# VHH binders against F-box associated domain-containing protein sdz-33 (sdz-33): the designs that were tried, part 4

Target 1, 300 residues: F-box associated domain-containing protein sdz-33 (sdz-33), of Caenorhabditis elegans (q9u232)
Amino acid sequence: MATVPFPILCLPDFVLQKSLKLMGVVEHLCLSILSKNIKQLIATLKGYPKCFSFKFVPFTSLTVVGERFKHFSFRFDIDESSQNANLRSYTDEGTYITLTVPGFTVKHWIEHVAYVLCRNNSIKLVLWEPNIDEVYEIVKDMRTVEVVIVSSEIQSCHLLKLFPSLRYLGVYKAPISAQILTYNLLHLEVKTKVTLNDILISNCSNFSISGNDVSDKELNFFMRSWIKGSNPRLTKFYIRNSLRVRDPYLETVLFQNIDYIETHKKIYWRTFEISRPDGTKADVMWDPLYNSYFNMTVQH

## First folded at step 1 (VHH)

Design c06 (framework vhh_etentamig_d1)
Fold by ESMFold2-Fast, scan of step 1:
Structure c06 (fold): chain B 300 residues (1-300), chain A 121 residues (1-121)
Amino acid sequence: as target 1 above (300 residues)
Amino acid sequence: EVQLLESGGGLVQPGGSLRLSCAASGFTFSSYEMSWVRQAPGKGPEWVSGISGSGGYTYYADSVKGRFTISRDNSKNTLYLQMNSLRAEDTAVYYCARHLYSGPRWYTDYRGQGTLVTVSS
């Protein structure tokens, strides 16, 4: 409820730990600012969330993703002259409280929140505007940027130069470039237009596409190329089609001049197996009823 | 124990109208995207229309745009398809289907028994 107990700092450690477990995120952040001992205790209590995400537009904000779909949303009020920032924490009712620490910048708050709630777990950056240099200056010393989502036009060479440790990249509202496609990513997710040539030059392990421009003839060409040794890092290739009309993928077209076997047949999906000459196998699946997806998974 | 039950099919003349209904049970209806799918005699299944869980977003096959309207009533756990200006090529068994969001994939996990729509030539 709303207020921090007075004087909580005088409680025995056992009672203090129990009291801290009953308090919310805002109360924990407030108390952790006041005492190094409490900061360390709170960090011990929280466990590790899977994801920590940060976006700048339309307002500078921070989202911490916790257990059981819990999300903690914060907004920054920045004084442009001093770069000092106040942290606003929002309730489910749309009200907020403001946390103020003299001299704290956005970077100080991010470091504090990461220490208290995340313990330096990986962060996810969402770039809504092409202001990558400003974002980089805030996060450059955190060593936790492995996931980036691009929702604006950003120069690919510059993005990769600033974040060389990227493992996952999402491209949602920006053209895909050869520099991104050939980069050694664990996961590449593209929600913009992709061509057959883009697929063939990709060097990521897991490639997810949201689009309808890849035909069954083009997928046949890709699979025949894969059998000949293309895309050696590929472990999973996925195309998502939303609830829209598309010509059905035809088995006779998809597997033209390919030796294959059918492993499962269901009304809502069919599974096939293809092989390279070296014995490497891949499972191919799609939804024959709605044409909602195409999936290719390399075995081991 | 998911169940989907279609109704409202029948014989109509070209240019006529029909309203299909699908009664859903055994799941939280408002949490799922729903679709209408049809299968004409001797042909494969064709996706016709889809609707988001809230009803705020609707999608249509180009062959039915401007003629068909998908809607839902989450308070009654019912999906609807209003079919206007029917053509001979609309003759098919129409199925109600549930979409399951399972991580990075889209696929349908349940469909109803179907209701036959025959448009006389």
Scores: ipSAE 0.000, ipTM 0.149, lowest interface PAE 17.2, mean pLDDT 73

Design c08 (framework vhh_etentamig_d1)
Fold by ESMFold2-Fast, scan of step 1:
Structure c08 (fold): chain B 300 residues (1-300), chain A 122 residues (1-122)
Amino acid sequence: as target 1 above (300 residues)
Amino acid sequence: EVQLLESGGGLVQPGGSLRLSCAASGFTFSSYGMSWVRQAPGKGPEWVSGISYSGGSTYYADSVKGRFTISRDNSKNTLYLQMNSLRAEDTAVYYCATDEGYSYGLEYFDYRGQGTLVTVSS
């Protein structure tokens, strides 16, 4: 703790704002701890990211994802005896600066960094193998939790109860439950195996699937079902097939008993348009050489 | 299928060296930052090292700084960890993982490999 404030704290607000625009992230974080007025002024500066992502792993890290794909990476040094946490800010040269505030826990740093650097009121949680109840205690008073990614098994009912504002869910290693599939998420991303029936009962708006081997016959059935009114909330459907899918999708199988129009034909992708009886249209695109992906986007 | 396959672990004497490799497939390797994480017997996981998607920035835990070097070859979709001056305390299962710090979209993924065992013993 400094007993004398920095000279910058005595400047008029308009001069202070000009001075702050010439400083970097570490200086902004340090100064924002020392003054409520500086904290507010820094939070209004342009050029900082709108995205906020908190990654909770067996070691804790924080990534702030910025506009124009800028990013700021922070990691925590936790002193278990004092319950104090130090923040490491990494430079592009691979060096780091350690920020220390007496009494600051991981929660205090996350709140501070989110306020100073992030303009988005929503946070993203990435959970490897933590206790979800402990994570909830850290984030519950900060921001609306709208994005969660789970890399381990977590009970779906408990997750939805703790985060009722959840809009995006990523499930990377846990089995997918019917409760999650039928929940009205904006985006569901799955990297575990799903069945055609799982796809058909889903109520999310954007469904992304990776690591599956979906056949042209299965995709044909899905598209015919969509034309008949299945998945009414769907706006985007994306599958990234495993590298085991080698045989090209056959257009004659993929669109069997479907009226379609080819809008674009390229070596690495083809785009087709399909329609519902009510006039709703969707664009279908896939990799014709390796079947590495299949994408379907519903026109508004 | 997203796959991360570690190799290069084994038994080595204190002061020795090993080079670990991680072969990545099923995703655009050059678009993701990568990390090495280890877990010693009876202990929790420890982050060891990280590298940006381009290879332009590298990061190390204090316990390995000056002894370990992380690198990558985006043309081969391979991540490396050169381990020098090995100590008994480096005994652990080592695995590679995608590093969120260099991803900027909600469609990106975090995946951890199955690991490779490194034993430092006389």
Scores: ipSAE 0.000, ipTM 0.204, lowest interface PAE 11.1, mean pLDDT 72

Design c09 (framework vhh_etentamig_d1)
Fold by ESMFold2-Fast, scan of step 1:
Structure c09 (fold): chain B 300 residues (1-300), chain A 123 residues (1-123)
Amino acid sequence: as target 1 above (300 residues)
Amino acid sequence: EVQLLESGGGLVQPGGSLRLSCAASGFTVSSNYMSWVRQAPGKGPEWVSGISGSGGSTYYADSVKGRFTISRDNSKNTLYLQMNSLRAEDTAVYYCAREYPLDYGDYEGFDVRGQGTLVTVSS
């Protein structure tokens, strides 16, 4: 239960709007609990910071990222027996206040925070546990824009069945499956081990890999395969290597049996261009000293 | 974990100078391409300056060329932005960012960003 000065709820709409514009996020959350009129008024305020990201980590936290990289962190305090939840709102100093509403569950808090702070129903899910069905029941009325898998127990086929319109997927600790790789994603980010064969069968538009040790010989094979028509939906392929001090990629190995041209499109990096027989071109660049990255971007 | 912490922002008069600092932890600044990016009130982010990891080569947006200087101290693992001849239009939150080699000026190319430091230029 939120505590606020009672007289504010009795003010005329003009005075209420002016007062609300002077208040912070915590005050808005508290007041919106006490009055449906104030909840609607806050949600329609034009000067409220834009919500760029609304992230739900099932049963643990909510994070709202707004304008200028400002973020608001909330954690759930769940009663094991009733499933009622309190919401803790944290300050930059690490202190918090607890918001309590009789009968509120995690779902009620997600809906309330999204309505008040984000004014939209788009959500990013971060999945640490294999309780996908329970999570789905909470977010099914929201548009799931992105899912991040950080648990090896999460089944990809079940996830894709529940979220068939998913465009962005991150796989941070689960083994990558052929079903995920071949799915028609806009963006796939993988932080688990990826093989050359995994890259070749991928059907995503933007493929980002980190923490993998892909050799220059494997990248050469991939590029030669791309030239022959593999990965037709690919617009961007990016690798960030986890070990900084490795032998650098060799130009002679990367482009073995490939017709390529060095370009000067970038000030910081050497850039190279490869082409398909149909005229489609891609720009290739990598870290020549520390093998920390490899980037390939298909030209439109 | 990788972290960036900006400092040195504040209120300054037009024509004044300010030096911003960015302390890095969890990685080495000298081994990475580092940038300063700013976001003015009501506007989108704007790339300001960058420094290469290997060569220490420096680059600047036309709006700040000749007025701003990017540098680093490898012993302190810290990036700096010296801002001279400040103008009202330089008012913004300044962010330190680790840059990957994506299209220049592409903010999706930054994999680590700091919390920012506010610079207000007014008289």
Scores: ipSAE 0.000, ipTM 0.178, lowest interface PAE 12.1, mean pLDDT 76

Design c10 (framework vhh_etentamig_d1)
Fold by ESMFold2-Fast, scan of step 1:
Structure c10 (fold): chain B 300 residues (1-300), chain A 119 residues (1-119)
Amino acid sequence: as target 1 above (300 residues)
Amino acid sequence: EVQLLESGGGLVQPGGSLRLSCAASGFTFSTYAMSWVRQAPGKGPEWVSGISGDSGSTYYADSVKGRFTISRDNSKNTLYLQMNSLRAEDTAVYYCAAIGDYTWEPDYRGQGTLVTVSS
């Protein structure tokens, strides 16, 4: 059934929507604090950037990430005695303004920004300090899907227990453990030392390694093990090497005792295909320019 | 939109020289390592040469080392390949390519420029 529109009832909302579309992020955040009706309208604006992720760096910054790598950057100024926080909003030109609301803590700002600017409550955490329990109290009502550890003092097993929705884990400074390696992550990124045995026991779907010396012989052993059925959840294995740190990848060593074919799928990469006896195939490739990337992708 | 446009190819006699150019647009050129890749008739692609974003490091395939020189001008968003002492085996389509971080993996390459070293 068709409804008859009531122009006089729609006039204030139409005028407000038109005005709001001419305003920026800072004005939207300010107005959303002052009026519940405006807060609802801003959250539904079609022209507003869609948020795919909500990134929180505890006690220092907040980034809202939208489509095509658009982002809004915020920093917190915290009063240590009251724990009240002011929010600094940065413009595309690198200037900022400070937003102050009496009684607002970091938690209040996170909730407000997520509601106004983000499509969901999924969050990425970057942990600089071993204050996991304190951080958990701030974000426990949100879905923590990604964590990056940049402190060597963080207890990884405790982290996995607190964040059961965790799918992406970065380990940049903390030591890698068998508990992390065997956890069923979608993506594990490691910037600390890993061994061949660490690779072989990993249960993640996408395994990214950087700053590690994995030899051609070790990669050959890994690939032979994969052909025999190791790493059944693996969809992608990736190594990023520092510029000029490693010797060139050698085809004859990498594929010793492996049946393979060169596929020429990318013109600036060496690209090859290997297969399991069950017919499962994987693409193996590296960049011959710097030997900066080694990549193995399982075909579905 | 990212674009790489190669030029400078043509017919040349053995022992001759050519200078290839690659004009880049649509991305921050100076932050990307750049390379030249060639594909000879009936063969797979072969990496030829590469250069870091700051021009501080250059790399060459053994087959071209001492004969080819890679360079770039970041102020003009242009990559170059100076090819000297050309041989019949250098006959190929030459492609310009950029390499980024894995999480971004933009596989930028141009249409190529044909180099023919005559009999």
Scores: ipSAE 0.000, ipTM 0.237, lowest interface PAE 12.6, mean pLDDT 75

Design c11 (framework vhh_etentamig_d1)
Fold by ESMFold2-Fast, scan of step 1:
Structure c11 (fold): chain B 300 residues (1-300), chain A 125 residues (1-125)
Amino acid sequence: as target 1 above (300 residues)
Amino acid sequence: EVQLLESGGGLVQPGGSLRLSCAASGFTFSSYAMSWVRQAPGKGPEWVSGISDSGGSTYYADSVKGRFTISRDNSKNTLYLQMNSLRAEDTAVYYCAKLPYEGSYYDELTAMDVRGQGTLVTVSS
């Protein structure tokens, strides 16, 4: 007879679990602070990203960004001096839901969000101008899968000591050091300036460079060095040149003193194959119109 | 503090044109690369187009190449998307988005932390 729904927290576990699957992330976060049993049930649900980006801004706040491009994307603001976390929508920054847990610190909030939303407590860390020691104390019990540094400084030895299992590293403003270049990363993404020598000493598997102007002669030298055995761990090398239109690479310069074959010719790209003496092959590709990228993928 | 306000959406017939605008405030607009992202009903978000901080370089998804043109006016803090030869599959909410760091470097795979409220584009016969 009543149109008022039953209290959700009083439902049998199997009905509660089914009901939780129909709710969104805001409702899950609100309910997760009410009891340990509900927190655990929410943590077992499917449909969430494997990790979220935790952005550390200088001095005053932490911003947690969930599904940035989804309709229900949210911003979770935590003040280090507060027991309160403000949950906001990108569609209405002026209104927010305040979650209060007595005794919670910034560390407790981040651990809670990572547990509830992130599979295996896996996180992506974005550092704008942080004290890396303070950030580490907050996230040390979580699995950091990716670090992106947007600050002008990198404490390379210290970063690698704190995150020895780091697989993916992004460096967006700071100068790149030999310590980072020679480390056994799965993926290194650089949006700061690099030299040919930096490329040649790199020991990462996938090397992505943006905003660098690398000449045909320099790429030729790199490819000839690779053929002779340099960069033995390299599986993919990618350069996105500055977004200004440049003169196209000259094929005759790019492949000077290299035996190659053209495997594909398309309007938007051309693909060539080069080989090492041991039979290892790599595909080389670039856009012929703007010279805006260069890609090299090693065949396994 | 950072605000992005999209406008210019509406109902249009297949083959028609629309010009979207995004008014930006609360940050140094000329220091950031910008993009347009759309989300069709019941679908995930799709990157549409990107532009460098100076406007000197533009990037497009294969689905819109030759039909859409992205541009910006840094003196007015405004981003534009000129949409020509519209098709039913272009029906979506269109969002203006800012890169999380300063500079001219942009790629469709680059994460974007801030987006506006969106403007609805409906292409129907």
Scores: ipSAE 0.000, ipTM 0.178, lowest interface PAE 13.0, mean pLDDT 73

Design d01 (framework vhh_7ubx_2)
Fold by ESMFold2-Fast, scan of step 1:
Structure d01 (fold): chain B 300 residues (1-300), chain A 120 residues (1-120)
Amino acid sequence: as target 1 above (300 residues)
Amino acid sequence: QVQLVESGGGLVQPGGSLRLSCAASGFTFSSYAMTWVRQAPGKGPEWIATISSGGSTMRDDSTKGRFTISRDNAKNTLYLQMTSLKPEDTALYYCAKDWYSGEDYEFDYRGPGTQVTVSS
């Protein structure tokens, strides 16, 4: 019947809106592809009042992250001859549904899902292939605020040129380049080896290091350098040490030739304060039992 | 509820081979990339290899010719085939879910690991 529309789209807007509010994420995505009107209704319902974060692994998957431990992962099924893409939604039992729209490419799906589920249309890119120009053409109209590099084949200077507005950068495979370290980032997250010199030349505001073993002597040198004016943009410095680090940092080594005061003392943490000559203060805290972390936060 | 259990480690002579397994539960295994990492005594964790949900692999150059990562989605199991083992390969070996996506739980899937010791 070419003259009669799909039944749900015939409902008065009030009834349709009420019905949509009772449905889940997968149902909303299925319905959002039926027409422009239903897509707009789903987007305006604010059915996801908490903003979802999007993670895009180019040409393989799209993950929407909501509440803690709640993830919706989709896989792309691409026809190489037409570049048309279908989106698959998987359940914990391995069952999936396939979302199909004639003519939709990966770009169309990312824009559609972002529009329907996230008010800010922001995306996190996970790059493990060197096809960065092709990826850029897909996401250039989106708010790409976070990029994670997991391949040494990706040229860091080219990446930073394509995404000059990057605020958050993750580097999960060695080596880390001076171009990345000296770039004006809000947050730099590194899960590969860093040296004391890498820390000292970093120009990011929040520096998070995971999977490293930075010694108490190296941290002492860093703190003394910070007191003398190094890392002027730094607001937070965090190290998550190796899973099997057993030797705790020694207070006498960490604060050698540093004037400090202890502000809080608990069994699982101690907080110390250090100061610059200009009166700028920072809080230092670490795991005294297993040396699992070191944290330094500049007071504002 | 998410759980990763490593197995297959042991004592092996230089030049030997071992196959490590990681049994996954509590999440849709086939939808996530999976990673092997190791930690030698007195060293930080070292990334070895990652395999995508589609089977594409990335490997560290130092182990690239000797270690092979693979997965069996039907069994929810991740594998690491190690050949031509050297004393420097002695470490605790861990598997990790989607190493790249964690905000506050990227180390939350640490099991006891599986110990690999290479010695004569």
Scores: ipSAE 0.000, ipTM 0.183, lowest interface PAE 11.9, mean pLDDT 74

Design d02 (framework vhh_7ubx_2)
Fold by ESMFold2-Fast, scan of step 1:
Structure d02 (fold): chain B 300 residues (1-300), chain A 120 residues (1-120)
Amino acid sequence: as target 1 above (300 residues)
Amino acid sequence: QVQLVESGGGLVQPGGSLRLSCAASGFTFSDYDMTWVRQAPGKGPEWIATITSGGSTMRDDSTKGRFTISRDNAKNTLYLQMTSLKPEDTALYYCARGEYLDSYGPYDYRGPGTQVTVSS
C-alpha cells in the first residue's frame, strides 16, 4: 500500500498544486480519497489529456487509454471480497500497489478512477458473464455507453433497452440474433458464426466479421445483392477469414457477372471498384497471398 | 506495414516443452498489449494469454499452470513457454497485436502461425 502524508492537506493552494504536479497516478488516486477539494484539483490538473476510451471489464480489470491510441494506458485490477474491494495499480516495473478504502465497493473504485483520470464521456464495456443488470447499475450514472463487447449469452432486446446510446456492438461468444442484425448500429463486429442470410439482413453501417470461413461464391452473391440495392446503410464490410481457409479467393469467382475495374495490384492486396446502376461506387480489397481478409468500402 | 512472424513450433512428445517466439515489426512494440491464440484442427480460435505493455499477464484457466507468456521489448519479441504438453495442445499457434477482445478497427493484425504437434 502507498503511504500518503496527512499534513499536505494543510498547504496553501498554490504550493499544493505544485506538489500534486510532481506526483504519479497512484499518489493522485490516494490523495483524492482523503479530500473532496484535492479530488477536484487532481481532476483539473494539466497533464492528464482527455481519455480516448475507458474500458470496464466487470470485476477484474479497468483500463484508461489516452487520447492517442495506446499512447499511454493505465491498467487497474479490482479484487472483490464479500465486504471490500481493493484496487491494484500496476507500476512500470511490473509490480503493483494495492489501495484499500474501508467500505469501497467495485462501483466506488470505478467512479473514482473515471472521475480522476478520465474526462471522455464515452465508455466501453466488455461483458464476459451474463451480468448485464449488475454492470448497468454500476455505469448508468457515470458516462454514456456507446461501445459494448459481449462474450457471453445476453438477451438482445434487454441489452438494447439498457444501452440506448449504443453505436458499436461486438458479439464474440454468443449466437447473433435477427434483432441485433437489424438494429441501426454504426458498427457491428462479430466473432461468432454468421450465415450469408445474416449478412444480407444486417442494417449496420460498418460490419466486421472474424473467425468465419466465407467463400468467394458467397461474397459474389453478397456483392451482386449489394449492386441490386441490398444493405442500403452499409458503408464498410470487413471479413477476417479463419486460419483454416486454404484456398485463396479467385477473381473469376468473386466478380462473376459483375462489372469491375482494378485500381491497384500489390503482393499483399488488390483493389477493385464496383458500381450500382445509380452510380454509387465501392472499393473491394483483399489479401491475395494469405486470403486473410476481404474489405469493401462504399464511396461517399 | 505491421508484421508478426511466429516460430519455435514442431513435433514434441507428451510431457515435453516448447518455447514459441513472435517477431514484431512496423510498430512501436512496447506500446501494445500482445496476445497468443491457438486454433486446433476442426475448431475455432482459442485465446491463451495476453501480456500488457506494462508487463501484466492474463491467462486462460485451462493452460495457466503450464503456459507462461513473456516479452522482450528490446528485441521486439513475444514468447510463450509451454510445459507438460498434452495431445490436446496440438494446434496452430499465432500471435496478435492488442488484447484478443480489443480490436476497434477493420484490421486485427495476426501472424501466419506456427504449428505445434504433440504426439508420440
Scores: ipSAE 0.005, ipTM 0.206, lowest interface PAE 10.0, mean pLDDT 71

